# VHH binders against Leucine-rich colipase-like protein 1 (LRCOL1), part 7

Target 1, 137 residues: Leucine-rich colipase-like protein 1 (LRCOL1), of Homo sapiens (Human) (a6ncl2)
Amino acid sequence: GYGPQKKLNLSHKGIGEPCRRHEECQSNCCTINSLAPHTLCTPKTIFLQCLPWRKPNGYRCSHDSECQSSCCVRNNSPQELCTPQSVFLQCVPWRKPNGDFCSSHQECHSQCCIQLREYSPFRCIPRTGILAQCLPL

## First folded at step 21 (VHH; from u02 with R30S S31R)

Design w01
Fold by OpenDDE, look of step 22:
Structure w01 (fold): chain B 137 residues (1-137), chain A 121 residues (1-121)
Amino acid sequence: as target 1 above (137 residues)
Amino acid sequence: QVQLQESGGGLVQPGGSLRLSCAASGFTFSRYHMSWVRQAPGEGREWVSSIYSSGDDTYYADSVKGRFTIARDNVKNTLYLLMDSLKSDDTAVYYCAKDSYPEGKWDYDYWGQGTQVTVSS
């Protein structure tokens, strides 16, 4: 029996394409780019745990694996730096404000819960217009 | 002067329990989030648990979740850590830490001297 063919909703927009609603995006995430007044489909970023022996935030990196945050990106610098493992999903309603403790990304308005230091609690961080893909290549 | 003084540490067998206390003074205790941080021999400091100023929300490291309970008494200006089902890996100096938020961000501005917890058979 032909199982219900999941109708590939062929109408989903890809990453970087203009959107008005989250549901329009394949990622189910339509966000305003802080750098541009346009709403675009953005990827969902998975939070990766920090590794103690990895480079701390702000250090130069070439790969995500080099960073405690498992995130190596260019942050308005010609250099790639370790950045907080924050991909901001702006796809859910407001939760905890910036700076508050968190246990998961979903608890934060920014959808980003990070531990800045190994001895620090997890906190919500502000949304940034910088789309950092912190997925290991 | 801000003071944090930990107590309640000691030697305990695996599976045992301890209750740590942190006596706070020199600041409005009820206004600040508090945390426990531990440091094992030869290791860096590790966040263990945090509690909101109001006491309503608590947070735990995965390594202690389900075993440890953070609490506070804002009338007594005391922070607590109830440690159950202790493991050898819990052996560390445990520090009480005052959160700098909202005046500061992402850091602690005051620490206690720490109390030694040793879990050994």
Scores: ipSAE 0.120, ipTM 0.565, lowest interface PAE 1.7, mean pLDDT 76
Fold by ESMFold2, look of step 22:
Structure w01 (fold): chain B 137 residues (1-137), chain A 121 residues (1-121)
Amino acid sequence: as target 1 above (137 residues)
Amino acid sequence: QVQLQESGGGLVQPGGSLRLSCAASGFTFSRYHMSWVRQAPGEGREWVSSIYSSGDDTYYADSVKGRFTIARDNVKNTLYLLMDSLKSDDTAVYYCAKDSYPEGKWDYDYWGQGTQVTVSS
């Protein structure tokens, strides 16, 4: 039959809540979306697709498949990080891109780790000017 | 809609301890770095601590290093700040902030309402 769906808990979960099925989520999208292999309610893409989120470069990983780059390698960290592939599809050592948190210049691709504002953490920042100085933007 | 709700502030004596919590909803918490920022009376906002989305890398301002511990629970979508050896100059409103990296500008895109911490005898 077509009786009322009592005790049904569909479509109540917000973004980031654990789920097993798409229908549990207000987004109708339940996919793998974390550092651990469990599914969470996730927004659909601009094209309304419910696709598994994969980690951008610089995020910790255990397997290549977790990463948008398909590269999970050990770099300047004891943990493996998602890292861009080379033009020859090889996984190269990773340095942090601009905008990521840092504690030393050497962690950054730019070799520049500074605090832009008093409320901001230290971040990797591009070098600027003709002298390629490590200065705030 | 993104929501950040701090709690756990209060009045403590110098040398005391507090644990702050920040309940997060409306985004995939485990994808994003998080920070604590504080604002003392009459001052601008000051960075306190940051933690990677994984919870395994942490960063601290020099003024709190060794005394404060940032942590997160990605199952409960909660950020924590464990504050030990509190001093009078730790008195401030403490804010939970969501980092926009890597998708936004290099800044915070959402803030909580804050929780008051007062260190006074």
Scores: ipSAE 0.492, ipTM 0.852, lowest interface PAE 1.4, mean pLDDT 82

## First folded at step 22 (VHH; from w01 with K98R)

Design x05
Fold by ESMFold2, look of step 22:
Structure x05 (fold): chain B 137 residues (1-137), chain A 121 residues (1-121)
Amino acid sequence: as target 1 above (137 residues)
Amino acid sequence: QVQLQESGGGLVQPGGSLRLSCAASGFTFSRYHMSWVRQAPGEGREWVSSIYSSGDDTYYADSVKGRFTIARDNVKNTLYLLMDSLKSDDTAVYYCARDSYPEGKWDYDYWGQGTQVTVSS
């Protein structure tokens, strides 16, 4: 406002230097630029937007907003991960291919998670195999 | 020459603990999922536990959940099974097995010789 203000040597910091405010940077952009929580002077986009870095797919997350995809979803494990959006821009869980280990039918692309023999782990299998243990809804 | 060698079996009282080890050689251990399978005398083989090649994801048979822990050390090329709260029903030969996923028939392609675990009062 109009009150007394401190004069700072702003706008001297280059790309990659630590910052707290946009004005400390020649780019006028101080934001998260990595997995570390520390903000750094960062280039703006070609549209002059100062955008924070967000996690790529496969990184652990707690909220959709942490992810570049805007999707933080549980896949084949209890841990939430950043995942891609579908063709219809929906956050849907990626499902495991045939042969992969599983603990429930919904983890599998085939929607069929069974133990074929007593010595085998549970695996995602094609539905054409054993329909008695794969109970489609 | 793929080799899997189990060790650490023995005689233990009910409620006791054992740690099994499986030394792997002749292949890139860190590329393969691994399992423990056991066989009681006169019975079929029973799946016990499996672990992803990375070591992060683990799976357990209901009969051993909460009592057994599977782990691996990809630097030492060793698979482990930590067994706690052992019961007489756990008496068996324990085998280390290499999973063929994704490049095989979704089965085990190599087995160890086994190590005997005996739980008796």
Scores: ipSAE 0.541, ipTM 0.876, lowest interface PAE 1.3, mean pLDDT 81
Fold by OpenDDE, look of step 23:
Structure x05 (fold): chain B 137 residues (1-137), chain A 121 residues (1-121)
Amino acid sequence: as target 1 above (137 residues)
Amino acid sequence: QVQLQESGGGLVQPGGSLRLSCAASGFTFSRYHMSWVRQAPGEGREWVSSIYSSGDDTYYADSVKGRFTIARDNVKNTLYLLMDSLKSDDTAVYYCARDSYPEGKWDYDYWGQGTQVTVSS
């Protein structure tokens, strides 16, 4: 379904448009990529958290690919709340007990994993709570 | 222990070329993204280029696009920076840096000692 307000679910910048500062993206919620001197920003909630990324039409995503993300939270709805895949800082790597990375969400008991490339290891975080998963702390 | 050692710097004329190398040891090189960062005299640290662990994705600062090429050899545990069409403004100490993302951070956690590149006529 649609979020409460369509505008709140969209980035203040176009998809993929870089920002140098939080203020440039108007959301004050930006992720810094260490591999590039720019940030990508998401809408900020009243709780000062970055909102999940929705489809352009305001709908939720049913799987990671619809939201261009491998970092998703599943609640009681069949639809997932996903963050942009480029928001890497929201998904802290979680390793197996033996120190290895995970190859899938299920392998690490997480729905919040970033995969940089196809067939590359996932960088996952634990599933602790729906409001904490795939969101900045 | 993690070690990064840059080499290949030197004095070149404008329009010249250099190839920098960074020898990595003490960690699984192929698991980490790597970057080149430079610092010119009296200037702050400036990002130059980054490459993903697999080597498939590369990024460049606008100031070096079309002139510099970042590459890596995961078998040799070596990071490279091919610098063509060098300019005086490229004069700096060039550092090899390891991205700490696999360790749960999005910063550089290890740096080399740097190699001096001087472009002058």
Scores: ipSAE 0.013, ipTM 0.313, lowest interface PAE 8.6, mean pLDDT 67
Fold by ESMFold2, look of step 23:
Structure x05 (fold): chain B 137 residues (1-137), chain A 121 residues (1-121)
Amino acid sequence: as target 1 above (137 residues)
Amino acid sequence: QVQLQESGGGLVQPGGSLRLSCAASGFTFSRYHMSWVRQAPGEGREWVSSIYSSGDDTYYADSVKGRFTIARDNVKNTLYLLMDSLKSDDTAVYYCARDSYPEGKWDYDYWGQGTQVTVSS
């Protein structure tokens, strides 16, 4: 007969749980969802696609395939990072966008790395005012 | 539903060590940056440490650099804070918080309940 193991693989696993098959997950989506090679129950996209996760820009990498952009380069940084790829398949220069974590002004596209609140990390923020000063907003 | 639950707090002597854990569920943990934030008695909340969703990049407040280590296990969906060389000034409730970057207000969108750390003899 079909499968006597009908009680197995009952779509019981929540997001983030280890899996081997889509059917184990409430989401019906078991794919790579982190840096580890292990597959995890993952939300589908708004188009109901079960897509593997890859690193966004700014994440440390060793190979192009780790990055959403397919670009893993040393771009104004001591470490290789995921950077944007142009429509012409060239890796473009990258500095951190507003909102991202930082340690120095130079890491940021805005050239402005400050702590917005005492409980917040340092973040890249836009410069404000006609003086283009690096001040908290 | 997003849930964050801290554990591992307690009473320790100065110079002692503790390991805090934050169990995460209801979201894809490995996609989110995470932070530890603490609140001492009678004070506002103070940022302690942050870690990239990948675990590769870490950031620390000056007051804890060299003594605390943030880490994460994206297989077990757990955030950690390894605290060494504890001082009385480290006495606080410690919270884990999920960062909203890149889609939010550049702030935390979910917080745990907190775990008490008390450093005294």
Scores: ipSAE 0.591, ipTM 0.886, lowest interface PAE 1.1, mean pLDDT 82
Fold by OpenDDE, look of step 22:
Structure x05 (fold): chain B 137 residues (1-137), chain A 121 residues (1-121)
Amino acid sequence: as target 1 above (137 residues)
Amino acid sequence: QVQLQESGGGLVQPGGSLRLSCAASGFTFSRYHMSWVRQAPGEGREWVSSIYSSGDDTYYADSVKGRFTIARDNVKNTLYLLMDSLKSDDTAVYYCARDSYPEGKWDYDYWGQGTQVTVSS
């Protein structure tokens, strides 16, 4: 008899599971499909190659793994910098105007809630712009 | 000159309460969103709470939600953090920070010197 597989309370949600925050996902990537109102854990390869590592946000990086945020992206400069993982979020419109504080993607008109720094509040951002930086080149 | 000065920190037992204050000067306090950020020993800075300039909207980190209350008095130019049900994990230096968002930035442009909060039995 297949004993009840003790659902290992995996502290993290697997790919395809509903999520509200990146941290909930094993992939550290919680995104909303622009076509679907669902936020799901997504593979790092789709929108974000994110692995936590040593460099804080704002530092130069060559790979996502170098960044504490597990996110290395090019800014408007030719240099790649560590950026918050949340910048890679897919955003769907919600209630709060762009720039307002938020706690979840669903609170934002853009359905995009990001934390610019580890010690900064989450803010609503447009679907485009900063988010575009997290798209695979 | 913009100045932020925290006060109210101290030693408290688990389950205890503290009230932090941040006295602001050198700018129009009522125009700026304000935040509390803390830093535990050996850890990075962690956002704790933010409040809009009007005081109407407040936000909290999950770790403090339900226990901490951010408030402000725009007449007194003072930011507050009411901390209830304190835990050992709340031990940190707590900083008051001015949000630069009204200035078109999504960052903190000014910080206080911080006040030490120690939660220990």
Scores: ipSAE 0.039, ipTM 0.359, lowest interface PAE 4.0, mean pLDDT 72

## First folded at step 23 (VHH)

Design y01 (from x05 with D56G)
Fold by ESMFold2, look of step 23:
Structure y01 (fold): chain B 137 residues (1-137), chain A 121 residues (1-121)
Amino acid sequence: as target 1 above (137 residues)
Amino acid sequence: QVQLQESGGGLVQPGGSLRLSCAASGFTFSRYHMSWVRQAPGEGREWVSSIYSSGGDTYYADSVKGRFTIARDNVKNTLYLLMDSLKSDDTAVYYCARDSYPEGKWDYDYWGQGTQVTVSS
């Protein structure tokens, strides 16, 4: 004999993860998306209609419809980003956490977007030094 | 065990194009941001491009913007670098690397073996 078979991991995948069947996704939606060349877990409406994948907070956007939050705003940043939406349907200013990829200081909660190593991408980095300046760690 | 295997390197003429692939195994590829990093002869490693785990956003070093395209296929667990308008300066070993974000390291935790790209007349 064979030993016990592993239980299938159903309904554990979050939005944006690749899938083959609806039941693999927490949303119970596995659909094609123009942002990816394959089917992936997407949101579902209360009317059981699967929605296309939408960008989470912090992703670059051009239109509100690209964002899960329905908010694409230029906060204190030179670029529009997906931001949270309040219960009053108002877009909330949001900046990227430490460690996230960035192109400008203003995208970051820390206000610091630095390339720490030549092989590293630019990342949001905590401020350092006595004046909380945007310097390497 | 995490494995990253690059392929697609070779000799190409200036102005030519090349597609690099990085096959990933031993981890849930779709949960990790990925990067391409290159190392020219006698130099340190240099960041080329990064892509979010979902494939939604991409980032490029200034030296390659407009010429290179990073892409990923989360079903085939493969990362790509589409290189166009190649120059002699692009001659290097190209590595794919797994980003450790958001685990607080803000570095790469796994690297491939690299694939050689040579651009010469």
Scores: ipSAE 0.607, ipTM 0.888, lowest interface PAE 0.9, mean pLDDT 79
Fold by OpenDDE, look of step 23:
Structure y01 (fold): chain B 137 residues (1-137), chain A 121 residues (1-121)
Amino acid sequence: as target 1 above (137 residues)
Amino acid sequence: QVQLQESGGGLVQPGGSLRLSCAASGFTFSRYHMSWVRQAPGEGREWVSSIYSSGGDTYYADSVKGRFTIARDNVKNTLYLLMDSLKSDDTAVYYCARDSYPEGKWDYDYWGQGTQVTVSS
């Protein structure tokens, strides 16, 4: 049985349009970062679900600065499984021993390397079971 | 050791222009987002402008939008702030700051000593 079609809230802004709130963006991925004092919302990759900033323990924060961006999935378990994400590139940065970012999956020994834009460095995270669960059901 | 050194500040008349520079060393400059933050006398720190590591994305405070331009030269390891149409309210110490995003934080981890900008008749 086709589960209830999540009403695609037709109110989502298109790709590339600035969002002021999580609900305005298709990916619901908004954060306050050090680059600007206002909330920035960006689209997330097709395979990852972005949730508002949360504390490492999963609790909601009063301010985004207290929290981490999370990739969360709901499985048949009542518990959400979340992994931290970067604000811009949607993956936790993985660094080389010299501190540089990886430019490919192979360099980071990970299958999660995301490039936000052309000529931007790749941000990679370790491949884990929890990361794999971030795929849309 | 990470170092940031601002320069180019000074005294200018209203409507004048200044160009600030921030010389970066001790890290891979091209890998970090950078920002300018200012502090006026008796006031707190105020974000002015930010630029992404690649230089493609820039952000400005409403108070400086249309007047200031942030830029970077990743070959020279230098951050710039072009300030046009300066106002008295722009008087402040201007700081160069490195974003700590690559470190998994969403704050500034290193600051310069600052450069004084004074706009007065």
Scores: ipSAE 0.006, ipTM 0.302, lowest interface PAE 9.9, mean pLDDT 69

